# Designs tried in a protein design chat: VH-VL binders against o14526r1to248. Part 23

Target 1, 248 residues: o14526r1to248
Amino acid sequence: MSYFGEHFWGEKNHGFEVLYHSVKQGPISTKELADFIRERATIEETYSKAMAKLSKLASNGTPMGTFAPLWEVFRVSSDKLALCHLELTRKLQDLIKDVLRYGEEQLKTHKKCKEEVVSTLDAVQVLSGVSQLLPKSRENYLNRCMDQERLRRESTSQKEMDKAETKTKKAAESLRRSVEKYNSARADFEQKMLDSALRFQAMEETHLRHMKALLGSYAHSVEDTHVQIGQVHEEFKQNIENVSVEML
Short names: E, the ipSAE of ESMFold2; O, the ipSAE of OpenDDE; V2, 0.75 times the mean of E and O plus 0.25 times the DockQ between their complexes.

## First folded at step 6 (VH-VL)

Design w2 (framework fv_ustekinumab; at its last look DockQ between E and O 0.48; V2 from the best seeds 0.00; counts 0 for: pae E 14.1 > 2)
Fold by OpenDDE, look of step 6:
Structure w2 (fold): chain C 248 residues (1-248), chain A 119 residues (1-119), chain B 107 residues (1-107)
Amino acid sequence: as target 1 above (248 residues)
Amino acid sequence: EVQLVQSGAEVKKPGESLKISCKGSGYSFTDYWLGWVRQMPGKGLDWIGIIWPGDSDTRYSPSFQGQVTMSVDKSITTAYLQWNSLKASDTAMYYCARGDYMDAAFDIWGQGTLVTVSS
Amino acid sequence: DIQMTQSPSSLSASVGDRVTITCRASQSISSWLAWYQQKPEKAPKSLIYAASSLQSGVPSRFSGSGSGTDFTLTISSLQPEDFATYYCQQSYEYPYTFGQGTKLEIK
């Protein structure tokens, strides 16, 4: 994650928009995570059902012949595997609930954030407004200077020259005021935008921490199931080994 | 694709009840405000209110408070606007719209439901 | 309720023109203003949020400005598809009231 404080520097001061859009991606990620986990749960459920069917198939094995006892070994193992995957399905479904709950909390956080950054929006707009006045003020001043110079070249009367000078001075003062206003607006913007950026960043970091925690839970659930599956396979191997050819 | 699909046009008489629907798809229905807007024929937009599908929290315009009822069925991601007793003055186009995630200002709109109330 | 007043109520312009629509709030709404476009017999379309932020997919010729009580929607170079009615809406305080609309017609 990049430092959000770097993003408020851009064309037309669109940094807030950038940050806002960035923050909006959080809930989207949360939803996508829930959807992903939901899909995994579906897969596990399908797997469970498939294993249950496999168990049934094993149970349909002929009771006749020397191989018959080994069908029971297959049946038992298949049943246990079905249960393992079913348990994982349940765990993942519970995890989905946690993800959704977190999503609700995110919305509350975002609402609060909206309240906190509203003043920054004002600052952005003020800066935008005053920034547009600067070029005009500058242009006006330059035009007055040029006019004054023109009059000087034309050997205009002193009275007219004095008038022109007065106009130039007024234009200069206007420009000075515009610059001052701009500087003030810019300072205010920079301070508020930085504050907002930090708030957004903190929110995103918190989001990522939660997401990582959820991923941890996901990983743990899957891992536990795999351990159980491993045990089932180990038992299967042992059961086969415990049945000697002579016993069959 | 995020979209809101509204129920079809309605022709009713004064005094009748009506419930129109707005179905959301392509997004998490419970994570966005859903609003209703009235537009009388040839007139501007009137803000009716918003509802939070997650818990059915509502905000009504004072002008519409008690006149209409907003509700949702989360299981089918559908919002409803209902009248217990229609008036001729209720004749209008009604839009549902999704609120922005951070702001209740609308970013997605339904196609509208025309309600005509006449004797 | 916060009253939103748009100006003008209607205007005529030609393709390529710069068009400006204003919206005034009866009290300060900070920057919580949205702009919508509505074409005849169509649902409104969102253009601007937070006074100056463009919605996704909106052409760059559209821009919003203002804060407090006075806001402006600007179309830098009018295109044929831009002839429509435009609405402002405040999202500062419930109820989120709309302006009365500005109809932009072809000259």
Scores: ipSAE 0.006, ipTM 0.473, lowest interface PAE 9.9, mean pLDDT 90
Fold by ESMFold2, look of step 6:
Structure w2 (fold): chain C 248 residues (1-248), chain A 119 residues (1-119), chain B 107 residues (1-107)
Amino acid sequence: as target 1 above (248 residues)
Amino acid sequence: EVQLVQSGAEVKKPGESLKISCKGSGYSFTDYWLGWVRQMPGKGLDWIGIIWPGDSDTRYSPSFQGQVTMSVDKSITTAYLQWNSLKASDTAMYYCARGDYMDAAFDIWGQGTLVTVSS
Amino acid sequence: DIQMTQSPSSLSASVGDRVTITCRASQSISSWLAWYQQKPEKAPKSLIYAASSLQSGVPSRFSGSGSGTDFTLTISSLQPEDFATYYCQQSYEYPYTFGQGTKLEIK
């Protein structure tokens, strides 16, 4: 049973309001994810540029020093780290495009929803109006029944009893019509509320599934880059061990 | 901070063209309706129409259809309202406003652009 | 077009009063009704959307109610900054028409 379904069947239109506001949050959260990823991409690009600057520093140590082979090891490592972070920057920029594409499709779907919301709120209006009528019709009928019993108890003329009977029959028919209108309005209301709840729940489930997939892509890109960074470090250690003291 | 900043007041003669602007900032410009509202001096608010900046889906009030043109340049987050031939009856304050994507109720308003058309 | 009629056209009230103004649609607009506040020489400010939902940053003394054709805006305890003109607007069907306005003045 859907989470929103249990709130949807609450009093008045509270459940529908919850669904409406939940669906409305989807495009906001999509935009916020894009902004987060954009900031992370900027951080990675800055890091890449800093590593490239370190590579140039190591190049300055290479031309004139007796430590040139060791400075070359630093240069190669710094260049490779710069490339690792540049690649992550590019992957994140591609992911931003995917997030924004999903955001466009999401907003297109959402701006079509107004007519469905209107239809459901109209059903609430109809049920509210009929619900106010029903107690009044019941009260009128009960009053006419009490009038009949009072007249019978008072040994009233047949003329007055016939008039009271006619009023009671009219009130009974009015009550019957009110009950039938209520049942019809209730059925229409329940159908429209169910249809809207199911549609909005499906929209929310689709949104959460897409967001989870986008977060998975983000996590995978970061993981792949961290593996590459580890490989650069192991290569660095091996290259240091391969430099002989005799070459220094 | 979400803002709509409109172009400055205009004084024109009948028959002249005019294009006024409304620049949005602090929010995703393509995620909201952008609407235009006229207020004649001492009068109430008249709904001119709304435009969806993402695809330029545009809805005009029948009383303004053919009288004005709404457009958007989303690369600079700016909406426009333009007349090809102004009339004295176009003298009014013109507001832009941001509408919610689902119910189109306005939540943020520009400061207004006063357009005066007189001989 | 859906005609929106506000009542009263103007009224005077004192600080601390409870004020209600009404808006009537010429046909059912369900709950697609917004309220705006406008002070002289200023742009309108949004108060209520969807008939009863408060816009962010609007004081809780403002409330909206109604559905169908009859709507009310209520200010529970009037403050000096609340003297303004109030407009309702339907967003049920194009064109999204406004009411003619209700001017609230200090007594």
Scores: ipSAE 0.000, ipTM 0.487, lowest interface PAE 14.1, mean pLDDT 84
ESMFold2 (binder alone), look of step 6: mean pLDDT 93; pTM 0.956

Design x1 (framework fv_cixutumumab; at its last look DockQ between E and O 0.62; V2 from the best seeds 0.00; counts 0 for: pae E 3.2 > 2)
Fold by ESMFold2, look of step 6:
Structure x1 (fold): chain C 248 residues (1-248), chain A 122 residues (1-122), chain B 108 residues (1-108)
Amino acid sequence: as target 1 above (248 residues)
Amino acid sequence: EVQLVQSGAEVKKPGSSVKVSCKASGGTFSSYAISWVRQAPGQGLEWMGGIIPIFGDANYAQKFQGRVTITADKSTSTAYMELSSLRSEDTAVYYCARDTWYEFWSGYFDPWGKGTTVTVSS
Amino acid sequence: SSELTQDPAVSVALGQTVRITCQGDSLRYYDATWYQQKPGQAPILVIYGKNNRPSGIPDRFSGSSSGNTASLTITGAQAEDEADYYCNSRDSSGNLVVFGGGTKLTVL
């Protein structure tokens, strides 16, 4: 038996609680990732708009003086940078759709998980209930046995002995039924706990793999945009170099 | 105190049966269980089955199901174990013991009978 | 499996401490009981429940359990402690009785 299986069969069910709590955190972390990416997309869009305004400033500058060709270089560069950041905004918005789609898958899986948890908790409650009744049934049985032994030692009438034996038998039957209920409830609990542990472990593994893939997509989108920004910068440097003092 | 007195040693031929008795003194016999445990020479202890006299029915280990019959007579405070279709492998000491069946999580056997040697040979 | 597993033999020097173990899945739910048996004699109860000694059993005998393992500990072993020791418990269903294979204790 695995470490996870042994943990779930422990006295206080600590392993079950840990795995179930971990599974419940999955949709929360997915929403947090979506919110983070949304905030980053807002930052990139704001930057894009600011660069577009700067480009318009370069377009609306006075034609006075010898620097008009240099203002055109600034305008072109600012426009291209605005477009780079707008494209990253679009890529991040597309990624948010992927994160939310995964979130919808998680909700369906979480609903099935909740149904299984309710069934497992019902089994725990049944087992707890019969476990509390066993000591009481044992005490009642032993009290009837004590009464019967006392009457035997006192050599009482056969009628009194028969009545005492009937009471002992009823208490013994109650105890036997409680033992049978415990054994059945324990077996049902063990099976449901094992099934839940295997499912929760698989759910957590799948969640972590998917989140890692989404983070990879985020990193790739940012990297692609940084390459484009570098290209815009090289064009800017080349365009400045092409404007000579002799041509002004 | 409860004491258990078993019947004497038996020598049996293959294919026959043996019936070992276990008489209880002290306590209220109908209120506790009697279990039967055997031990082949040089081997460990092996539970065969038991009876709770107040119910009048017996429970058997799977290995012995169909060959063993455990009964109790409340009027004589005596339990019996009958093993049929004897083989040489059934040569063993057969113990009876008081079973604390009402101690569900923590049950034990105490006291034990002295044992009854059953030898199965041609 | 409802089988209880014991080491077949253990040795201890006179006056030293020894631990005899019993392992099985059912011990998570049911207590182990320990018996001492000397050659030609019926077993006697040594430890029951978690750590209860019947009247007449020396206080050098104690029991403990953790998970699926139960232990019988003898502190200050004496020559008369040389014997076979059996654990028993219920099987995993709770309906049947199971014994370990026994441990032969030799006191040197």
Scores: ipSAE 0.407, ipTM 0.768, lowest interface PAE 3.2, mean pLDDT 85
Fold by OpenDDE, look of step 6:
Structure x1 (fold): chain C 248 residues (1-248), chain A 122 residues (1-122), chain B 108 residues (1-108)
Amino acid sequence: as target 1 above (248 residues)
Amino acid sequence: EVQLVQSGAEVKKPGSSVKVSCKASGGTFSSYAISWVRQAPGQGLEWMGGIIPIFGDANYAQKFQGRVTITADKSTSTAYMELSSLRSEDTAVYYCARDTWYEFWSGYFDPWGKGTTVTVSS
Amino acid sequence: SSELTQDPAVSVALGQTVRITCQGDSLRYYDATWYQQKPGQAPILVIYGKNNRPSGIPDRFSGSSSGNTASLTITGAQAEDEADYYCNSRDSSGNLVVFGGGTKLTVL
C-alpha cells in the first residue's frame, strides 16, 4: 500500500476525495467477503445433504449375497462424510457472523472518521475558493495597470491620472490579500490533509489486517475439515482391508 | 525595452554597510516588484529579498532578516538594497531583477541588472 | 524553509537531449522558473510557468513538471548551451523566493 501522505497532490485538490473514496471501499469488501463465505457454506451444506442421500442409497443395498456386508462400510463412510461437510457449514456460518460483526464495527469507525475529517474537507473547499479568486484579482490588477499606462500615453489630466493610480493601488491591495488568503488556506489544507491521510492509511491497514485474520480463519476451517475427510477415507480403506474374502 | 541600471562596484571594510541602487527605465516601475539576488564567487544564486513599490514594504529571506533593508523610490524609479554589518562572506555580485509578483503561480525575474560587485576586505 | 535541489552537474553530447530536474516540496504548489547563466554574465530567463519561453529563447528549451519536481529539457543540445542552470520558485509559505543550487551543463 502506498503512503497516503504522498498521494493527495494534484489539480483542484482532489486527493482528499480519492483517499476518502478508497477508505469507503472497506465496508464493501467486508460485505463481499461475507457473501463469498455464505456461498461456500451453501455449497458445503449441499454436499452434506448429497452424502447423506448417498448413505441412504447404500442402506438400500441388497442384503443378500456375499457383498452385502460391504454396503455397511459405504453407508458408514458416507454418513461420516456428510457430517464433516455439515460441520464445515456450521464453522463457516459462524465465521460469517464474525465478518458481519466486524462490518458493524467498521461502520462505526467510518462514521467517527467522517466526523473527524470534516474540517479537512472544509479546508479543501476554502482552498478551492481562494484559488479561483487569484486569477480574477490578477486580471483586475493588470487591467488597471494597462488603463493607467494608456492614460499616461494620452497625456490625460492630473486628476484623471490620480484617480487611475488609486484604482491600480486598490487592485494591487486586493491581489495581495488574495495571495495572503491563498497562502493561509494552503497551509491549513496541507496540515489537515496530512493528518487525514495518515488516519485513512491507518484505517486501511487495520482493515486489511482484520480481513487477513478472517481469511486465516476461513482457511483453517477448511483445512480442518479436509483433515477429517482424509481420516474418513483412511478408515474406509482399513475397513475394507479388514474384511477378508473368507469372512464374507 | 525595460532596463535595470545598477550602481558601480563597492569595496567595503568588515562591519560597514553598503547600499546598492537599481534604476529602472523603459517601462512602468510601479507595476512590478524588484528583487535582489546575490552570487558569491563560484556559488549559486541566493535570493535576498524583494519590494513592491506600490506598497513600499519588503520581504526578506530569513538569512538576511535584520541586516538587509530594501527600499524603493517611485519618483525616480529606483530600488535600493542596503546590507549592514558586512562580512567577508558578503563578497559577491549583487543583482537586481524585475519580479512579476502578480504572477503568483509562475512569477519570473526579467530583466536582470548587470550586477554590482561588492568586495568586503580588511 | 523549503529548499530546491538540483544535480550539481550533468553532461550531454552535442545534438542530444538532456533533462535538468529540480525537486522541492514547494513545487507541488508553485511553478518553477529556469535561468541560464554563463560565466561573467547575469542570469537569463529561459523557461517560466508550465512551459513558457521568453522571446529570443530557442524552441529546443522546454519545461515540464510532475509532483514535487520540475524539469528543464534541452532537445538537441548546442555548444552554446553550456552554462549553469538554476531553478527557482516560491517557498513552502508562498511568501519567499528560493533558488536551486544550480546545475552545470557540459556539452561534449
Scores: ipSAE 0.665, ipTM 0.879, lowest interface PAE 0.8, mean pLDDT 93
ESMFold2 (binder alone), look of step 6: mean pLDDT 89; pTM 0.923

Design x2 (framework fv_cixutumumab; at its last look DockQ between E and O 0.49; V2 from the best seeds 0.00; counts 0 for: pae E 5.9 > 2, SAP .507 > .496)
Fold by OpenDDE, look of step 6:
Structure x2 (fold): chain C 248 residues (1-248), chain A 122 residues (1-122), chain B 108 residues (1-108)
Amino acid sequence: as target 1 above (248 residues)
Amino acid sequence: EVQLVQSGAEVKKPGSSVKVSCKASGGTFSYYAISWVRQAPGQGLEWMGGIIPIFGEANYAQKFQGRVTITADKSTSTAYMELSSLRSEDTAVYYCARDTWYEFWSGYFDPWGKGTTVTVSS
Amino acid sequence: SSELTQDPAVSVALGQTVRITCQGDSLRSYYATWYQQKPGQAPILVIYGKNNRPSGIPDRFSGSSSGNTASLTITGAQAEDEADYYCNSRDSSGNLVVFGGGTKLTVL
């Protein structure tokens, strides 16, 4: 993540919108994460159900013959696997609740942030307004200068020359005032924007930390289930080994 | 073509004052600002201050505040820079330059005077 | 800060490209102006604004800016380009002018 304080400079002053837009992506990511986890939970549930059916299938094995006792081993194993996946489903569903809760908190944080940066937005607007006046003031001044020069070349009366000079001076003063207003607005904008940028950055960093924590929980849930599944398979192997051919 | 003609070389004693002139010719004087820049031997350019003749007000670098006075005479198209309480460290070439102050984003100095050498020695 | 900083010296081989950089907070708000100065002469304007060249300045000189930096680039350096180069700009208030410390360019 780039330093936000370095990315709001420019003639069009679009930095605030860009940064604010980036911050608004946070809640979207949270929702997408919830949706992703929901989909995984559905898969696990489906897997659980499928294993349950498989267990039932094993139970339908013929009770006759020397192989019959091994169907029980399959049944038990399949049933345990079904339970493992069901447990994971529940864990993931709980995690979804956590994600959604975080989403709600995030919205509150965003609302608060929005309120805090309103003054920056206002500063942006003020700066935009005064910036638009500068070219006009400049043009007006230059036009007056050109007019005055023209009049001089034409050997115009002193009275007319004085009038022209007065107009040029007024235009110059207007330009100076416009520049001063711009500088003031710019200074205000720079200070407020820097503060806002830091706030946005902090918010994003916090968001990423939360998201990483949630991902950690997700990973842990899956890992635990895999361990259990591994144990079930180990048990299956042992059960088969414990049934000797002579016993069958 | 606009030209800036500066006054001649000056030799001054410590504690005295020097006044350098810069006359603009070949163009309009009132539309532009005049800036003063000095350069000590073997050193870089240092902005001292500037004046917009139409306003009659000058801005100064903080370093020279209270010791430098910049003025302009519109009738003669001449700008002046007076530096008081001269020190040996003030030995430098002093330049005047036309400043496009109305170009608030992209102002520049052009043309430059040829420079006036001021030597401060005991 | 209204200070502009430049490298004191850079070298370039004849016909090669060199970039001289100026850095300062004021460059975020104002364009840098570049001047060339040869020994015993007054400075000469070479680049101003976004990338403007005065009449008489060769097209091998160009200007650019990024963030708080401005750069003068000489593409295809010539022997006559050996000189001191200064950047300047307005300060943050817009009322004062500041110069960089200058960069001595040597053409090898």
Scores: ipSAE 0.634, ipTM 0.856, lowest interface PAE 0.8, mean pLDDT 92
Fold by ESMFold2, look of step 6:
Formats: structure tokens, sequence, C-alpha cells
Structure x2 (fold): chain C 248 residues (1-248), chain A 122 residues (1-122), chain B 108 residues (1-108)
């Protein structure tokens, strides 16, 4: 058995399988991100609706005399908060579209990946087939050598010894040809394995970069909303101060 | 039980050539290859080349291409190594060894000849 | 790379375990073969293939490999183990041979 055959499922082959498994997890993580963002958008929409209800409560109250201007401040603040959260909902819905578009591109890439894995596994089967040839060719050669030595010791005719030598040379040539076939199949397998590993590494790097960009877009949308909420709160404080000064 | 018997020591002048013999006994000469390995005083082992007698073809290390000729005579079970254009740096012990070429990457040298000392001096 | 690299010298106390290493890219794919040489003598085969010993080699000699490194291990080193040790390897055809630079083992 060849050194390569004994180590076929060893540490090098395990590294390839680890890379393939990591690449295969990419679409799962993309779907999980989309589901997370969708749930966050639902939370923001619910908050927006709740604030809109509070605004209606402030506008539907009976005249409160001296306090009427303060209820108007509550109404305006509640409306603006509802709008802040509604706009975040819209931004998150647009981001989900970007995540889903990336997911569709992943499906195309992963179909190619599956085909390449099948091609690499086919090369393993070819290598296994030709590797069985080596022991048989070696055994045949050694058997012809034993036959030639037996005939030499038995002092058979020169014609019979010449026939045995010819058979030995033919077996030696067959052995060399089986080594050439093995080396060719091994070279093909090693090239396919290397090409696949490089491609899987590039795919994983691209996936992580793209996921990081999508998370950056999420963070930017949330930060913009937090800034807007802060502005609404400052307006609320200032409008309360204006009512107190105006009413004296 | 297989033995490799090498020719005796030689003293040579620079620019000449030397031909060392290696006779196999106690086994089948056609089963194996014969490899040649040299060792300069205080230095390591250097593979020079080898021959598979059934093919009559020799392979050489790149360092010795063009200076070494390895041949085999099946009728006498003897391999020969001839080194031309000798220099003082060629002063070394020259070993022959039986080579299990048909094992390929698992092949080994066993047995070894006792070595032939070649001294190149002016 | 077809070059094989060995440390030039290693020491071991009598009865202790020593490991002699041989490194080269070819050893990822091909077995190292190990030879012992005492002063004024021809080398002898001590380990071939993965961990095969010829008849007459004590079982304290063993071979191993990992990655691009092959090792010859002597467990319970004896005074007679003091020698030079060479690894070698072959190309994919088995036709071309390369030796390491050798390791001088000193038994203290």
Amino acid sequence: as target 1 above (248 residues)
Amino acid sequence: EVQLVQSGAEVKKPGSSVKVSCKASGGTFSYYAISWVRQAPGQGLEWMGGIIPIFGEANYAQKFQGRVTITADKSTSTAYMELSSLRSEDTAVYYCARDTWYEFWSGYFDPWGKGTTVTVSS
Amino acid sequence: SSELTQDPAVSVALGQTVRITCQGDSLRSYYATWYQQKPGQAPILVIYGKNNRPSGIPDRFSGSSSGNTASLTITGAQAEDEADYYCNSRDSSGNLVVFGGGTKLTVL
C-alpha cells in the first residue's frame, strides 16, 4: 500500500473537509441574519404603532384649560417618536432585501462548490483504482523473477531461459507503466484538491467580508435612529421650557 | 546471503578515469538495481546514480551527469561505475548497494559493498 | 524541495532515548529510509518504509513520520549505537535518490 493511500483520510484531508464544512455553513448564517433583522423590524413597528396610539390619546382629550399647550407638546413628541421607529422599520426592511439578494448569489456559488466537490471525489476514485494496479504489477514482476531463477537453477535450455527473460522484461515494463498511471492520477487529484482549497478559502473570506458589511449597515441604521430619538427628546425639553416661559 | 564484492583500491592522477566493479553473488542480479554512493573523507553520503540490469538503463544524479557512466554485465552479474576527468575532490570511498527499485518510494539499499577507495593525487 | 536536512550531531546518555530527525518536503509523500555507519565501515540499513527493521536490527530502533519530518528513535541507547545516521528518500518514480547530511550520534 502506498504512503498516500495510508494517509488519505489523515490531517491534510481533514483540513479540506473543515474548509468545505465552513463554506457550507455560509447560507445558514445568511438566513439567520435575515431572520434576526426581520424580528427587529417587527419590534420597531410595534413600538411605532404604540407611540401613534399615545399621540391620538393626547389629541382626543377634552380641553384642559391651562394645560392644553402641554398636551400638544406630548402629541408632537409622540408623533415624532412614532416616525423615528417607523423609518427604522423601513430601513431594516430594505436591509433584509440586501441580505436576501446576497443569499441568492450564495446559492449560485454553492452549486459550483458542490460540482467541484463531486469532481474532486471522482478523482479520488480514479486514484484508488489505479493504486490497486501497483501491487498486482509488482507481484507479477517478482513472480517472473522467481520463475527465471528457478529455470536457471534447473539448467533448462537456453531457449526457455530467453523466454523467461523476455517475460520478466515485459513485467518490468508493465510495472513502470502502472507507476506512470498512478503518478498521473495523483497529480490530477492533488491539483484538484489544491484548487478547491484555494477557492473555498476565497469563498469564506468573501462571505465574512460581506456579512461584516451587512452588519455595518444594520449598525448605521440603528445609530441614525438613536440620534433622531435624542433630537426628539431635546425638542421635547425645549418645548416644555417654552410653554412655561409663555404662560408665566 | 546476497553479497556485493567490489574491486580493489585505486590511485589515479588528475584528468584520468577510474572504473570500479561491483559483483553480486548469492541472489538474482536481475531482481534489483545497483546504486553507487560515494563518501569523501569526513563527508556524508552522495548518491551518484544507479542501473536496473534488466533494462540496461542508468539514472544519474545531476551533479555527476556527463562524468559518470554506469553499466551492467548480466552474464557476470557485475555492475560498473566509471568516473572521468578525475580531480582531487573525487578522492573518496565508492560504495555499490543493492537497490529495491520496484518498491519505488519505499525502496532501500541493502546490502552494501565494502567500498572501493579511489585516491586522486598529483 | 528534494533536499533532506539533518542535525549534524546529537548526544545521548547511555540507556536514554534519543530521536534523530530528517526534514524535507518529499517526506510528506515518501518514506524515509535510515542507515547506520560506523567508522571505516559501509552503511547498514536500520529502518525502511514506515517502521520496518531488517533482520538483525534490535527492536530499540524505530521510525516515525509526521508532516515533512521523519524520525529515527533509539530507546535505551547502547554504547554500540554510537555512529553516523543517514536518512534518504526517493522521487515519485523511485529512480532518483537523495541522502540527508548525516547525524553523528555520541553515546555518553
Scores: ipSAE 0.141, ipTM 0.612, lowest interface PAE 5.9, mean pLDDT 83
ESMFold2 (binder alone), look of step 6: mean pLDDT 89; pTM 0.921

